# VHH binders against q9rw55, part 45

Target 1, 281 residues: q9rw55
Amino acid sequence: PQVEQLARQKMWNLAERFVAGESIESAIQAVQALERDGIAGNLDLLGEFIDSPAKCTEFADDVIKLIEAAHAAGIKPYVSIKLSSVGQGKDENGEDLGLTNARRIIAKAKEYGGFICLDMEDHTRVDVTLEQFRTLVGEFGAEHVGTVLQSYLYRSLGDRASLDDLRPNIRMVKGAYLEPATVAYPDKADVDQNYRRLVFQHLKAGNYTNVATHDERIIDDVKRFVLAHGIGKDAFEFQMLYGIRRDLQKQLAAEGYRVRVYLPYGRDWYAYFSRRIAETP
Below, E stands for the ipSAE of ESMFold2; O stands for the ipSAE of OpenDDE; V2 stands for 0.75 times the mean of E and O plus 0.25 times the DockQ between their complexes.

## First folded at step 15 (VHH; framework vhh_7w1s_2)

Design y25 (at its last look DockQ between E and O 0.78; V2 from the best seeds 0.00; counts 0 for: unsure alone 63.8 < 65)
Fold by ESMFold2, look of step 15:
Structure y25 (fold): chain B 281 residues (1-281), chain A 116 residues (1-116)
Amino acid sequence: as target 1 above (281 residues)
Amino acid sequence: QLQLVESGGGLVQAGGSMRLSCAASGSTFRHAMYWHRQAPGKQRELVAGISGDYTAYDDSVKGRFTISRDNTKNTVYLQMNSLKVEDTAVYYCAANLLRGTWYDYWGQGTQVTVSS
């Protein structure tokens, strides 16, 4: 405990650029600083070892507290959650606990005009997450809940098209999980090509599109695409990670684009960041 | 509470210059501000933006207009040079995320009229 506390302090000097601290207050302060620069926040409470129904519900309660605190601080809540962290796959009273907890979270966000993004996890959860996304859009509306598609998965183009009836708000990402070549493109060039296809198809369908990337070539391609198709800046946003390319974030904001920045925070930042360092020799 | 107060508009002859000011006051200091304009019969369009030290301009005004900020006066400026009749519009100062959404606060606007 004493060694861990000292290690946390030393590691914080390395991590503080990329993590918005341990507390709701530090996360809110980070969002407020971004908002002064014309940049919106995407709050993400880090969770670790959420392996029981009780812990899943406790995590959901903590997300609701975050939403309440953001609203009280004058921030329109925008929070990302992983459905596994709130109980996806755990049956309780004849219903999926993740869905039950997601309803509580989204209802609170909707009360304040906010938005919940349902993160996509590994490929084994895509089917259930998209099914639950469809259910939640039906209950709360697409302006209050969105999800994620990952360009490295072969299935993602088909999934995108299958959701068009919802007019869904979707975050397009390349993907961050280790996936076998049976389900995901092994070649980065194919991932990038599919990323463009996902973004352009979603924009052309008239759906709100979140372009989550630091790849300047893709960002420039999106700028050209929207101009060529008469797509206004109110139909999409760029999304980036806290602490990465702050110059590009501010430049895009100055150009009048909508920019949103992912802000991870929480006591589990130390475990999260320690794993990132341990994975790098 | 943030308040945006524009000034400096008026009548100017083509080829002339004019400086617009937008004094921002309220409970929150802002590093990002935007100038938009709306010409007769057209939609409101972004003219220039600033976020911290980063600036950007619509292609139609590049090289003629300059956006700048004075933090000590909490004021953003739009210096407009080589004005054209086509620059005639109501110019608005705007903020993002003041009340939780995009472009959620606007000044009242100041008329700029460029005569031939």
Scores: ipSAE 0.766, ipTM 0.920, lowest interface PAE 0.9, mean pLDDT 90
Fold by OpenDDE, look of step 15:
Structure y25 (fold): chain B 281 residues (1-281), chain A 116 residues (1-116)
Amino acid sequence: as target 1 above (281 residues)
Amino acid sequence: QLQLVESGGGLVQAGGSMRLSCAASGSTFRHAMYWHRQAPGKQRELVAGISGDYTAYDDSVKGRFTISRDNTKNTVYLQMNSLKVEDTAVYYCAANLLRGTWYDYWGQGTQVTVSS
């Protein structure tokens, strides 16, 4: 903890490239800056591992405040949440707390025409997350809530197909967690290939697709694919991390593609920053 | 409120040049800007875009058209060189402010006619 505190102080100047500040205000400003370049924002309040139900509910309240702030600033709310952070797996009054809090969050977003993305976590939470996602889509509509699929999991192609009845908005990512070989492809090449499969199948199904990658090869493949299949630029978007490949973000925007940037913010930025450094040394 | 007004269109001979202007009102001119065109009986298509200093072009106009902006004048330009008959269309300026749709504002359009 002491080392972390020192590191936080010393490394903030570097971290600010990847984190949209510690406050709601800084996050909103970051979104506004991106929007000048024709790039939309996806806000993520950092804070993944919350132990108490009360804290989970407080976190949900903070997310709702973010939604309100975005709306007040003239920004269509678009927020990503991890269900674990809002109480997934905890029972309260006979219902999963994560579901209860997600419902509150999505309801608020919907009020302003916003969108909530339920981020996918490790493989042990995939089933419950998808189940809750289905429930929430039923209650609020696919235009207001989405989820994420990770291409490194063997199950993901099946998961995608199983959700087609919902016409879901899905973000496709390669994967962020350390998963065992029993559930995930250990080779990058396989992960990449499965990523393409996920994206292409989802696009062909006529579902809104978020292509969340910085891999230019994959991006180019997607461009060629949509062109070949007569899929319009309004049928999907590219998503990228804040501070990563800013040049590519703007280039894609100039080309007329929808681009959305994932903006983490909050006081608990150090863990996130550390992961980013590890990924892009 | 942002208002876009195109100008500079008209009749030009094939091989000629023309410069279109799009004047934007208000303080929101710093946003990404685009030129689209619509030929008779065809769908509207993206011609060129600018995001910050990054530019992009449709393949059909690459090397011939140049999109640029002057922030001091709140104006976006489309320099069109080596014009072809197939470039004949109504040209539209669009701004992406991300406040509703991805193209929030459109100009009225300006007619460009390229004669053989």
Scores: ipSAE 0.850, ipTM 0.945, lowest interface PAE 0.5, mean pLDDT 93
ESMFold2 (binder alone), look of step 15: mean pLDDT 82; pTM 0.835

Design y26 (at its last look DockQ between E and O 0.69; V2 from the best seeds 0.00; counts 0 for: pae E 2.8 > 2, grease 28.1 > 24.2, SAP .742 > .668)
Fold by ESMFold2, look of step 15:
Structure y26 (fold): chain B 281 residues (1-281), chain A 116 residues (1-116)
Amino acid sequence: as target 1 above (281 residues)
Amino acid sequence: QLQLVESGGGLVQAGGSMRLSCAASGSIFRNAMYWHRQAPGKQRELVAGISGDYTAYDDSVKGRFTISRDNTKNTVYLQMNSLKVEDTAVYYCAANLLRGTWYDSWGQGTQVTVSS
């Protein structure tokens, strides 16, 4: 515990650029700093080893507290959650606990005009996450819940099309999990090309599109695409990570684009970063 | 609700200068701020934007127009130099993000007319 605290302090000096501290207060302060430049936040409470039903529900309660605190601070709540962290795949009283907890979280966000993004995890959870996404859109509406598609997965183009009846708000990402070539493109060029396909098809379908990337070539391609197709700046937004390319974030905002920044926080940042450091070459 | 009121427009000869002001009813420090313009029969177009210290301009006005803001006066400015007849338009001040919510907040506009 004392050794952990000393290691935590040293690691924080390295991580603080990319994490908005441990508390709701520090996360809100970080969003307020972004808003000074006309940049919106996407809050993500970090969790470590949330593997019991009780801990999953406690985590969901903490997300609800975040939503309440954001509203009280004059911030429209916009929060990402991983369904596994709130109990996806764990039966509780005959119901999927993740779905039960997601309903509570989304209902609170909706009360304040907010939005919940259901993060996509590894490929084995895509089917259940999209099924639960469809259920939750039916209950709350597409203006209050969205999800993520990952361009490195072969399936993502088909998944995008299958969701069009919902007019869904989708966050398009390349992917961050280690996936085998049986399900994911091994070559970066193919991932990037599929990313463009996902974004362009979603925009052309008339759906709100979150372009989550730091790749300036793709950003420029999106700018040209929307101009050529008469797509207004209110139909999409660029999304980027906290602490990465703050100059580009501000430049895009000054150019009149909507910009949102993913902002992780929480006591469990240390365990999260420890795993990432151990896994990254 | 943030209210924006433009002023400073009028008639000016080509080659002249003009400074537009946009007074806000509240703090604009927490907003990216913009000037748009709409010429008769045309769509409203972004002219200039400011986010923090970063600025952006439409190609047609680069080098001639400068956007700035004064947080102590809750005011955004557009300095327009070397004016051309094609700059004739109604100019609107806008905010694109208000209290963490995306929606358009527009002023009522101020007419700028450039005579040849």
Scores: ipSAE 0.422, ipTM 0.807, lowest interface PAE 2.8, mean pLDDT 89
Fold by OpenDDE, look of step 15:
Order: sequence, then C-alpha cells, then structure tokens
Structure y26 (fold): chain B 281 residues (1-281), chain A 116 residues (1-116)
Amino acid sequence: as target 1 above (281 residues)
Amino acid sequence: QLQLVESGGGLVQAGGSMRLSCAASGSIFRNAMYWHRQAPGKQRELVAGISGDYTAYDDSVKGRFTISRDNTKNTVYLQMNSLKVEDTAVYYCAANLLRGTWYDSWGQGTQVTVSS
C-alpha cells in the first residue's frame, strides 16, 4: 500500500496515457476528444475486487451515474462492466446480486439508447456470465447488452456458436487472465488462430463483431476477410485500448472503419496501469 | 448542427487538376472528414478520409488525390491531380459525427466532370 501510494503520486503523468482520468468528467472529456477523430468510446469504471454486497451495489450506482453523465454530455452511453464488481456470485433476496445490478445498469443505458458490455473474466466465471448474458439479452435486447469471448479458451468457439440464436454483439479478445493449460491454449500462435476463427465465424453469422486487438496482422486479415465476403464496415468495429496504438486508431478511422476505444477511468487506476506497462513497455 | 458545403467542382480535361473544398459550419471542433463520390449508375464510394493528421485513400485514387484539412477554417480539401474520365462523379463531403451513433453528416455534393 505504501509503495502504491508513492507510485500513484509520481506515476500519474505516465498513467494518464492509459487511463482517462480519475473522474467521470475526465472520462467524458476523453471520449469527446476521441469522437472528434471519428473514434467512439467504451467507458470502464475501474474498481478493485469488491467483496461486500453493499459495495457492489454502490459500484453499480456509480456506473449508473456514469451513464447519466454520458447522456447529459451528448454521448451515447457505452460502458463495460465486470459482473463480479456488481455482485455476481452473491445471493440477495433469492437472486444473484450481479444480475440484479446488471439489470439496473442496462435499464438505464437502454433508456438512452446505450450499450452495456459484460466483460468476461476468468474461466471460472464464463458459464455464469454467459447464462446471465442470455437472460439479460432476453430482457433488454441484443442491441443494448453484449459480452466478451476470449480466444485463448478452448471452449470459446463453442460458446460463440451457442449464442447465435441471440444474434449477439460480442467483443473478441485474446484473453487477459492467467489460465491453466487445461482450459486455455498456452501457445500464442494457437490463441491468434482461434481469435481469427472466432471473429470470422461471428462475422459470417451476421452478428455484430467487435474486433478488440492491436495485432496489425489480425486487423489486416479482418479487412481482407470482410472485403472478400462482402461484409460492410457497419457490421463490425475495431476496438483498442486507450493510449495504445493511437496512430492505428486514427488510421482505421480515416479508412472509414468503426473504431472504439476502451477507456478505463477511476481512482483505482494503478493496478490497471501496472498491467499496461508490463504489456506495452 | 454541422453543415457541410462543397465547392470547387466543374469541368476539367483528362490529366488536369481540380481542388475541392468542404466548408463546415455550426461546429468549432474538427471532426474526422471524408470525401465520397457517386458516379452515374454506381454506388457511393469512399474516396479519401482524414482523422487527425492520418489520411487514407481508395486504391483508385492513391497517388493522385490528396485529402487535407485546415482546422482554422474548418475546411477539408481534396486535391485531385491526373484526373481520369472515370473520376467523373458527384463528390460528397462527409463528417463523422458519432455523438452516440455511427453516422456521417453529408453535404449536397459537387459535380466533377472529366472529359476525354
């Protein structure tokens, strides 16, 4: 904690590249700046693992405030949440608290034509997340709630296929968690190949696809794929992290592709920043 | 609301040059800007785009066309060199105005005719 405090004081100037500030206002401004360049935003309120049901509900309230702020600023709300942060796995009044809070969040977003992405977490939460996602899509529509699939998991191709009846909006990522070889590809090449499979199959199925990667080879493959299959630029988007490959973000926007940037913000930025530094030295 | 007004079109001989302008009004902020064109009987197609200082071009116009912007004038330009007959089209300026959705604001277009 002491080291973190010191680091927070001295390293914010570096962290601001990857984090859209600590406040809602700074996050909104960051989105507005991106939008001028033809780039949309995906807001993520950073928070630590929350073990208290009350704190989970409070976190959900904060997300709702973010949605309100975005709407007030003329931005279509687009927010990513981890269901664990809003109470997934906790029982309240006979229902999963994460599901209860997710309903509140999505309901608010839907009110303003917004979109909530349920971020995928580690492999132990995949089943419950997908189940809750299905429930929420049924209640609010696929145009207002989406989820994420991780290509490093063996199961992901199957998961994608199992969701086709929902015509879901899915963000494809390689994976961010340390997973055992029993559930995830240990080799990058396999992860990359599975990523392509996920993206291409989802596109061919006619579902809106978020290609969340900075891998230029994969991006180029996607460009060629959609061209070859007559898939329009409005059928998918590229997603990238705030502060990473800003040049590529703008280039893709200039080329007429939809680009959305993942913007983490909040006071609990240090852990996120540390990971970004490790990934992007 | 952002309004776009194209100018600079007209008749030009093959091999000639022409510069199109798109003046934006109603906004003090720069946006990602694009030039599209639509030839008779064809679909509208993207010709060039600019996001910040990054530019992109359709393969058919690469090396011949240049998109640029002047933020002080809220104007986007399309310098067209080595014009070909197949470049004949109505050229449209578009601004990427996300504002919560993916759509472009369009001008009324300017006719470019390249004669042989």
Scores: ipSAE 0.579, ipTM 0.851, lowest interface PAE 0.9, mean pLDDT 92
ESMFold2 (binder alone), look of step 15: mean pLDDT 85; pTM 0.866

Design y27 (at its last look DockQ between E and O 0.81; V2 from the best seeds 0.67)
Fold by OpenDDE, look of step 15:
Structure y27 (fold): chain B 281 residues (1-281), chain A 116 residues (1-116)
Amino acid sequence: as target 1 above (281 residues)
Amino acid sequence: QLQLVESGGGLVQAGGSMRLSCAASGRTFRNAMYWHRQAPGKQRELVAGISGDYTAYDDSVKGRFTISRDNTKNTVYLQMNSLKVEDTAVYYCAASLLRGTWYDYWGQGTQVTVSS
């Protein structure tokens, strides 16, 4: 803890590139800056692995405050949440706390025409997350809630197909968690290939697709694919991490593609930053 | 509220040049800007875009058209060289403020006619 504190002080100057500050205000400003360049924002309040139900509910309240702040600033709310952070897996009054809190969050976002993305976590949470996603789409509509699929999982193509009846907005990512070979492709090439499959199938199905990658090869493949299939630029968007390949973000925006940047913010930025450094040495 | 006003259109002979301007008023001019065009009987299409210092062009106009901006004048430009008859269209300026739609503000358009 002491080392972390020292590291936080020294590393903030570097971390600010990847984290949109510690406060709601700083996060909002970061979104506004991106919007000047024709780039949309996706806000993520950092805070994972909350242990107590009370803290989960408080976290949800903080997310709601973020939504209110975004609206007040003239920004359409777009927020990503991990259901574990709001109580997934905890029972309260006979219902999953994560679902209860997600409902509150999405309801608030919907009031302002906003959108909530339920981030996908490790493979042990995929089933419950997708189930809750289905429930929430039924209650609020696919225009207000989406989720994420990870291409490194063997199951993801099937999961995508199983959701087609919802006409869902899905963010496609390669995967962020350490998964065993029993459930995930260990080879990067396979992950990349499966990523393309996920994106292309979802696009062909006529569903809104978020292509969340910095891989230029894949981006180019998507460009060619949509052109070949007569899919308009308004039918999908590219998503990227805050501070990563800013040049590419702007270039894509200039080209007329929808671009959305994932903006983590909050006091618990150190863990996130550490992961980013590890990924981009 | 942002207002966009295009100017500089008119009649020009094939092979000629024309410069379009889009003046922005009512709000700070810092957003991504775009030029679109719509020919008779065709859909509106993106011609050029600028985001920060990055520019992009439709393949049909690459090497011939240049988009630029002057923030001091709150104006975006489209320099059109080596004009072709197929470039005939109403040209529209658009700004992306990301308030609901990706192109939140449009100008009234300016007619560009290229004669053979």
Scores: ipSAE 0.440, ipTM 0.795, lowest interface PAE 1.0, mean pLDDT 92
Fold by ESMFold2, look of step 15:
Parts: structure tokens; C-alpha cells; sequence
Structure y27 (fold): chain B 281 residues (1-281), chain A 116 residues (1-116)
């Protein structure tokens, strides 16, 4: 076997805790196991090398198949997508292909009462993603599409406020891209403090807030904030990564908080996991 | 037919003990189950929850109430000790994510009345 094949096989022994396999069936089984623990899933079909309009549309078709399979298995679909993976920035027939494909994906999710979260990527895509988010919320409603704001970007507090007219469902994350200090906080302490600002301001505005972090200090701060401000547990959820801090996931679920877990799956898991190892030993 | 059926409620003197049961029938099995209560004139509130081996309690009942499961009987329990008049409420058993969201499946409730 080729060196790549051997490395891939050995890597799976390490990755299987953090990735829900290669197939729709394995991803569905993972969500069903979480739901028995009172924890919801956030399905993410991994994609690398989506380098043509045809492949972007094929990827969107595969996301639609995932949504259909989740529904058929009794799961309310909740799927995250990157707009670049479905054609953002690729004009086809006078329209951005990403918007065209996102419309198809969200329509299918809405048919089943589901939800699509539009991931935020590097800072150069924020403007177009928020513009397309506004369009898609207008068409489908905030119950069926959300997006992400990244606390490491200086702009995110202003962006959050500018979206309040939509009553948006937003996932707050710290950020995962290499960004220059001209647009992003270089210091972790500033990123963490801005994360609290984003979460607290969004909750205070009365918008559904997804608190995506494993940081127990921030989680505890959110618990205290919602209690002090009379904010019910139905106004927000905690979100975490599959395979990380399962103890905390179940403890929060036992406490009656809403918990959702990110479930990456697909044939491209090797590239995904290799990057995670390189980023976080 | 999926049902959650609470039992074991009734009248008890302050300082006494009582055990509530929630029997699950059909395909309602969950590793996570919850007890809520609704006192007269108040909103329904979480009392205790369990997810696998992890349990949690409202501060007002910590050290007095214990949630537990018997998977062989498809039953979750709430053992209530050192009962106070303030514990008077209808107690409900609940489950999550049977219909796509949290607390989407409920029993009909059982009355607990604590007398002084």
C-alpha cells in the first residue's frame, strides 16, 4: 500500500473519536446516540478540494442528501455549511453560485423544520457572507438560517448590532483563521473578553445565541449572566466539538441547558484531522 | 404509543419523604431524563436532571432530592427527603429530542402536597 494509504489508516485510529466516520449512516448514528443523552447534533459534511462550479453543486447535492437522511431517521436537520464550498464567489448564469446552492439547501431544511448555519470563514468573506445571510433570512426566516460571528475580529461587535433587525440566530466563536493584527485581536485575553461581549450583547438584544466554546470560565459567566438577567434556557445553547469534553457536555445537559455537538463526517476527514493535529497538539 | 407516566405523589408532612416514579413505555427510552415542577401561581421549573452518570439539581433541592434511573424497568425516579411546604407542586417527568427540540415530551404530572 502507498505511504498515504498507510498514514491514512493509522490516522483513523486516532481520529475516530472526533469524526463521525465517512458515511451519512455513521453520522446519523452518532447524532442518535447524542440525542439519547439529551444533546443535539450539528452535522458538517467535510469537503476539501471543491475547486469547480460542478463540484460545488455536487457538494450542495450531498448536503441535501444528508438533510433528507436525517429527517428520514427522525432527526430534525441542523447542518453547517461554508458558502465557499457551495460556490460563493463563482458567478454562474448571472448569479453567485453559493447563493443559488445555499437557497436550495435551506429550502430543503425548511421543508423539515430544520436549520442551516452559514459558517464564517476568513475576514475577506465577512461582507459577502453577511449580505447573503440577510438575503436568505428574508427569504426563509430566521428560524431556518443563521450565521457565525468571530470574536477575534474587531468588526464583529458592530456587525452583531447591525444585524439586530433580523432577530438573528448567531453562533459566537473565537475564530480559527490566521488573521493580521490590522483586523483581529492578536492577544487571547482580548479575544476571550470580546467573546463575552458578543454573547452578552446578543442575549441582551433578545436574540437566540449559540455559545460555542469549551472554556468553562466563559460557560460559567454565561450561566451567571442569564440568571441575573432573567434569560431563559430556551434563549441560547452551548455548542461543543464531538469527542471533546463529553463529561462537560453531559453535565450541562443534566443541568437542563441546551447542548449541541459539532459532528464532522465524510471522506475528507483525513485532511480535516491532519489540520487539527497541526493546529492543536 | 409513547408515554411518560408519573406516580407516587400525594400528601406528606413536612420533614417526610416521598418517591416519585416516571415509567416510560414504547420507544421513549433516553439516557437523559428530567423532573420539573410547577407550584401554584408559578412557572414550571427544572428540579433535577440526569444524563447517563451525570446528575444535577436545583439549588433549592440539593442534598434532599436524588434522581436515578432503572433501565431494566424503563423508569426514572425522584427520591425526595426532608420535604418542605415550599416543595408543594405538580411534578412532571420530561425528555428531550424526541421531536427535534429540548423538553419536547412530557408526562401528565403528579401532585405533591407538603403539609405543615
Amino acid sequence: as target 1 above (281 residues)
Amino acid sequence: QLQLVESGGGLVQAGGSMRLSCAASGRTFRNAMYWHRQAPGKQRELVAGISGDYTAYDDSVKGRFTISRDNTKNTVYLQMNSLKVEDTAVYYCAASLLRGTWYDYWGQGTQVTVSS
Scores: ipSAE 0.808, ipTM 0.927, lowest interface PAE 0.7, mean pLDDT 91
ESMFold2 (binder alone), look of step 15: mean pLDDT 82; pTM 0.840

Design y28 (at its last look DockQ between E and O 0.04; V2 from the best seeds 0.00; counts 0 for: pae O 5.4 > 2, placed apart)
Fold by ESMFold2, look of step 15:
Structure y28 (fold): chain B 281 residues (1-281), chain A 116 residues (1-116)
Amino acid sequence: as target 1 above (281 residues)
Amino acid sequence: QLQLVESGGGLVQAGGSMRLSCAASGSTFRYAMYWHRQAPGKQRELVAGISGDYTAYDDSVKGRFTISRDNTKNTVYLQMNSLKVEDTAVYYCAANLLRGTWYDSWGQGTQVTVSS
């Protein structure tokens, strides 16, 4: 009761730098503050315990409410979703609730000129996510839906090339899941080199590229690469996490680069961080 | 409606100085602001930017140009010193994400002509 409320408040004091609050309003205010600095938002509604089809659809409804609120506040909606959170997986009739919910979300975003990024999860979901990405690009266009490739997976370079016909908007990340060495590079140096390969190949293919990293060496390499190849600042953007390296975010924005910041929000932040605190004494 | 209006341009001799002003007619105080320029036959290029208290400059103007702003006047400035003939251009004030997309707000421009 009062103990739980006090614990939540004290944990919030630790987390507030990295989370844009619990409500749509606080998330919108955080995006508006970023936009004043010339930095765009990437909104992500946190979800825990999405354990039924009804809850998956409710989560999708909440994402749609976020998109509507962002538009009403003068923000061009940009939202990331995990397809598992909206029901990815075929039922016994071959229907995929996640795809159905993703269509609803992307249609709403497209109505407002917005964009939905389909997050990549663990390696077991890559095939179905890329299949559904191709379907959704065909239905809505590459300017309204994108996806993610993870440089730690051996397959990612081949996957990138296989998608070039879509002229896709792709976010390049290193990877955040525990993956076995049968599917992922174990050594950081190999992950970092493959990250550069993914970014540079995507840029050279003429595709919009999201460089999601805080690694200043890679950021500098990208700056040198685009200069050397005559690639304009309108062909890519840097993406970073809310509350991390705000100095670098503003410096890049002042230099005229496109910068976007991931803003997680929602009531489920506490459950997430409480489990993390219990795991790391 | 939010508007950006540049002023302060004109003719100046090489080696001279001038200050450009960009007045924002709406509620745009504390927004990230940029100066771009477009020389005849060339594309617009970024000259200087300011985001919060962070500033950045194109290498061709570093040490000669200074971007600043006065939030009480809702105005951004470009102080240009040691002007060169190659600085001749139309100078534009710009904002980023003011209407929800990249570099979506531009002034009408002010001509700067640097004579030998």
Scores: ipSAE 0.710, ipTM 0.904, lowest interface PAE 1.0, mean pLDDT 90
Fold by OpenDDE, look of step 15:
Structure y28 (fold): chain B 281 residues (1-281), chain A 116 residues (1-116)
Amino acid sequence: as target 1 above (281 residues)
Amino acid sequence: QLQLVESGGGLVQAGGSMRLSCAASGSTFRYAMYWHRQAPGKQRELVAGISGDYTAYDDSVKGRFTISRDNTKNTVYLQMNSLKVEDTAVYYCAANLLRGTWYDSWGQGTQVTVSS
C-alpha cells in the first residue's frame, strides 16, 4: 500500500497534465478553467472494468453525482460514459443493466439540459451500443444523448448512415482499441480518410458533429469543408483530450469554433495515463 | 415566472457574519439555486451554487460561505462567515429553471457592506 501510494504520488506529477484530478471538485475546477478560455468540458469518470452489477450501479450513481455537481457549479452537464462501466451486457430484472443505468444518468442530465455521450468501445460492443443508443435517443431526445463512431472500423460509414433518422449528435474518433484487420483498417491513411468521410457526411446530413481529433490536417480540412458548404460554426465542435495540444484548443476557440475538452478524472487514472504516454511519448 | 426575493443584507464589520435568504415563489422548489455578487465597478460573479445536495463555491469564499436550501420554505440561504471588506457587493439570487440555460431567473439583489 505504501509503495503504491508513493508510486501514484510520483506519477501524479506527470499524470495531472492529462487527468483532471481524482475528485469531482477537481474535475469541476478543471472545466471552469477551460471555460475561462472559451472551451467547454466533457467529463469522464475513470473506471476500470467492472464485473459486479452492484458496482456498475454504484458507478452510475457516481456519474449522477457528477452531473449534480456540474449543475451546482453552473456548468452544463456534459458527461461521457462507457456503457460497460454501468452494466452493459448484464441482465437485471429482464433488462440490460447498462441500459437501465444509462436511463438514470441521461434522465438526470436532461433535467438540467445536459448531454450524455455514450462512448463507443471495442467492435464487439458496437451493435449493442448503437441499439441502446437508438432506444435512449427515442426516450430522451438527440439533444441529450449522443454516441461515438470510430473511423478505423469498416462498418462505421454504414453505422453513421443508419442513424440518420435520429438526427444524432455523433463524436467521430479514429479509434482507441486494438482491432483485428478483419474489422478495422490497419493502415493509418485509410483510417484518416474514413475519418474525413464520416465527418463530412455527417455534417452534410445536417447533424451535429463532434470532430474529436488532434490531427491538424484533418482539422484544417474540416475548416475548409464547412466554409465551402456554408456550414456554420454552431453546427459542430472540435473535441480534444485534456492536456493535449492546449495551444490548438485555445487557437480554435479564439477562431470562434466550439471546442470541447475531454476531461478524465477519478482514482483509477493510472491506466488512462499509461495509455496517454504510450500514444504521445 | 419564478420570482426570487433576497433578504438579510446590510452593514457588517469585517470578521462578522451575515445570513442571506432568497425566497422563491411557486409550489415546487426543485431548481438549482445560485448566489452571485457584483461589486462596484466589477462584473457579476458566481459565489455559490446548490443542486440537490451538492454545493459549489468560488475559491474566494470557500471555507467561509455556506449555501443551503430549505425546500419546505422554498428558500435558499447563504451563510457568510469571516466576512472581508472585499466581500462588499450586491448579492443576487439566481435560479436555473431546468431548461438547459443558466441564471434565467434573478432576484433584485441585496446590498452587503463589510466595513473595516
Scores: ipSAE 0.028, ipTM 0.339, lowest interface PAE 5.4, mean pLDDT 90
ESMFold2 (binder alone), look of step 15: mean pLDDT 86; pTM 0.880

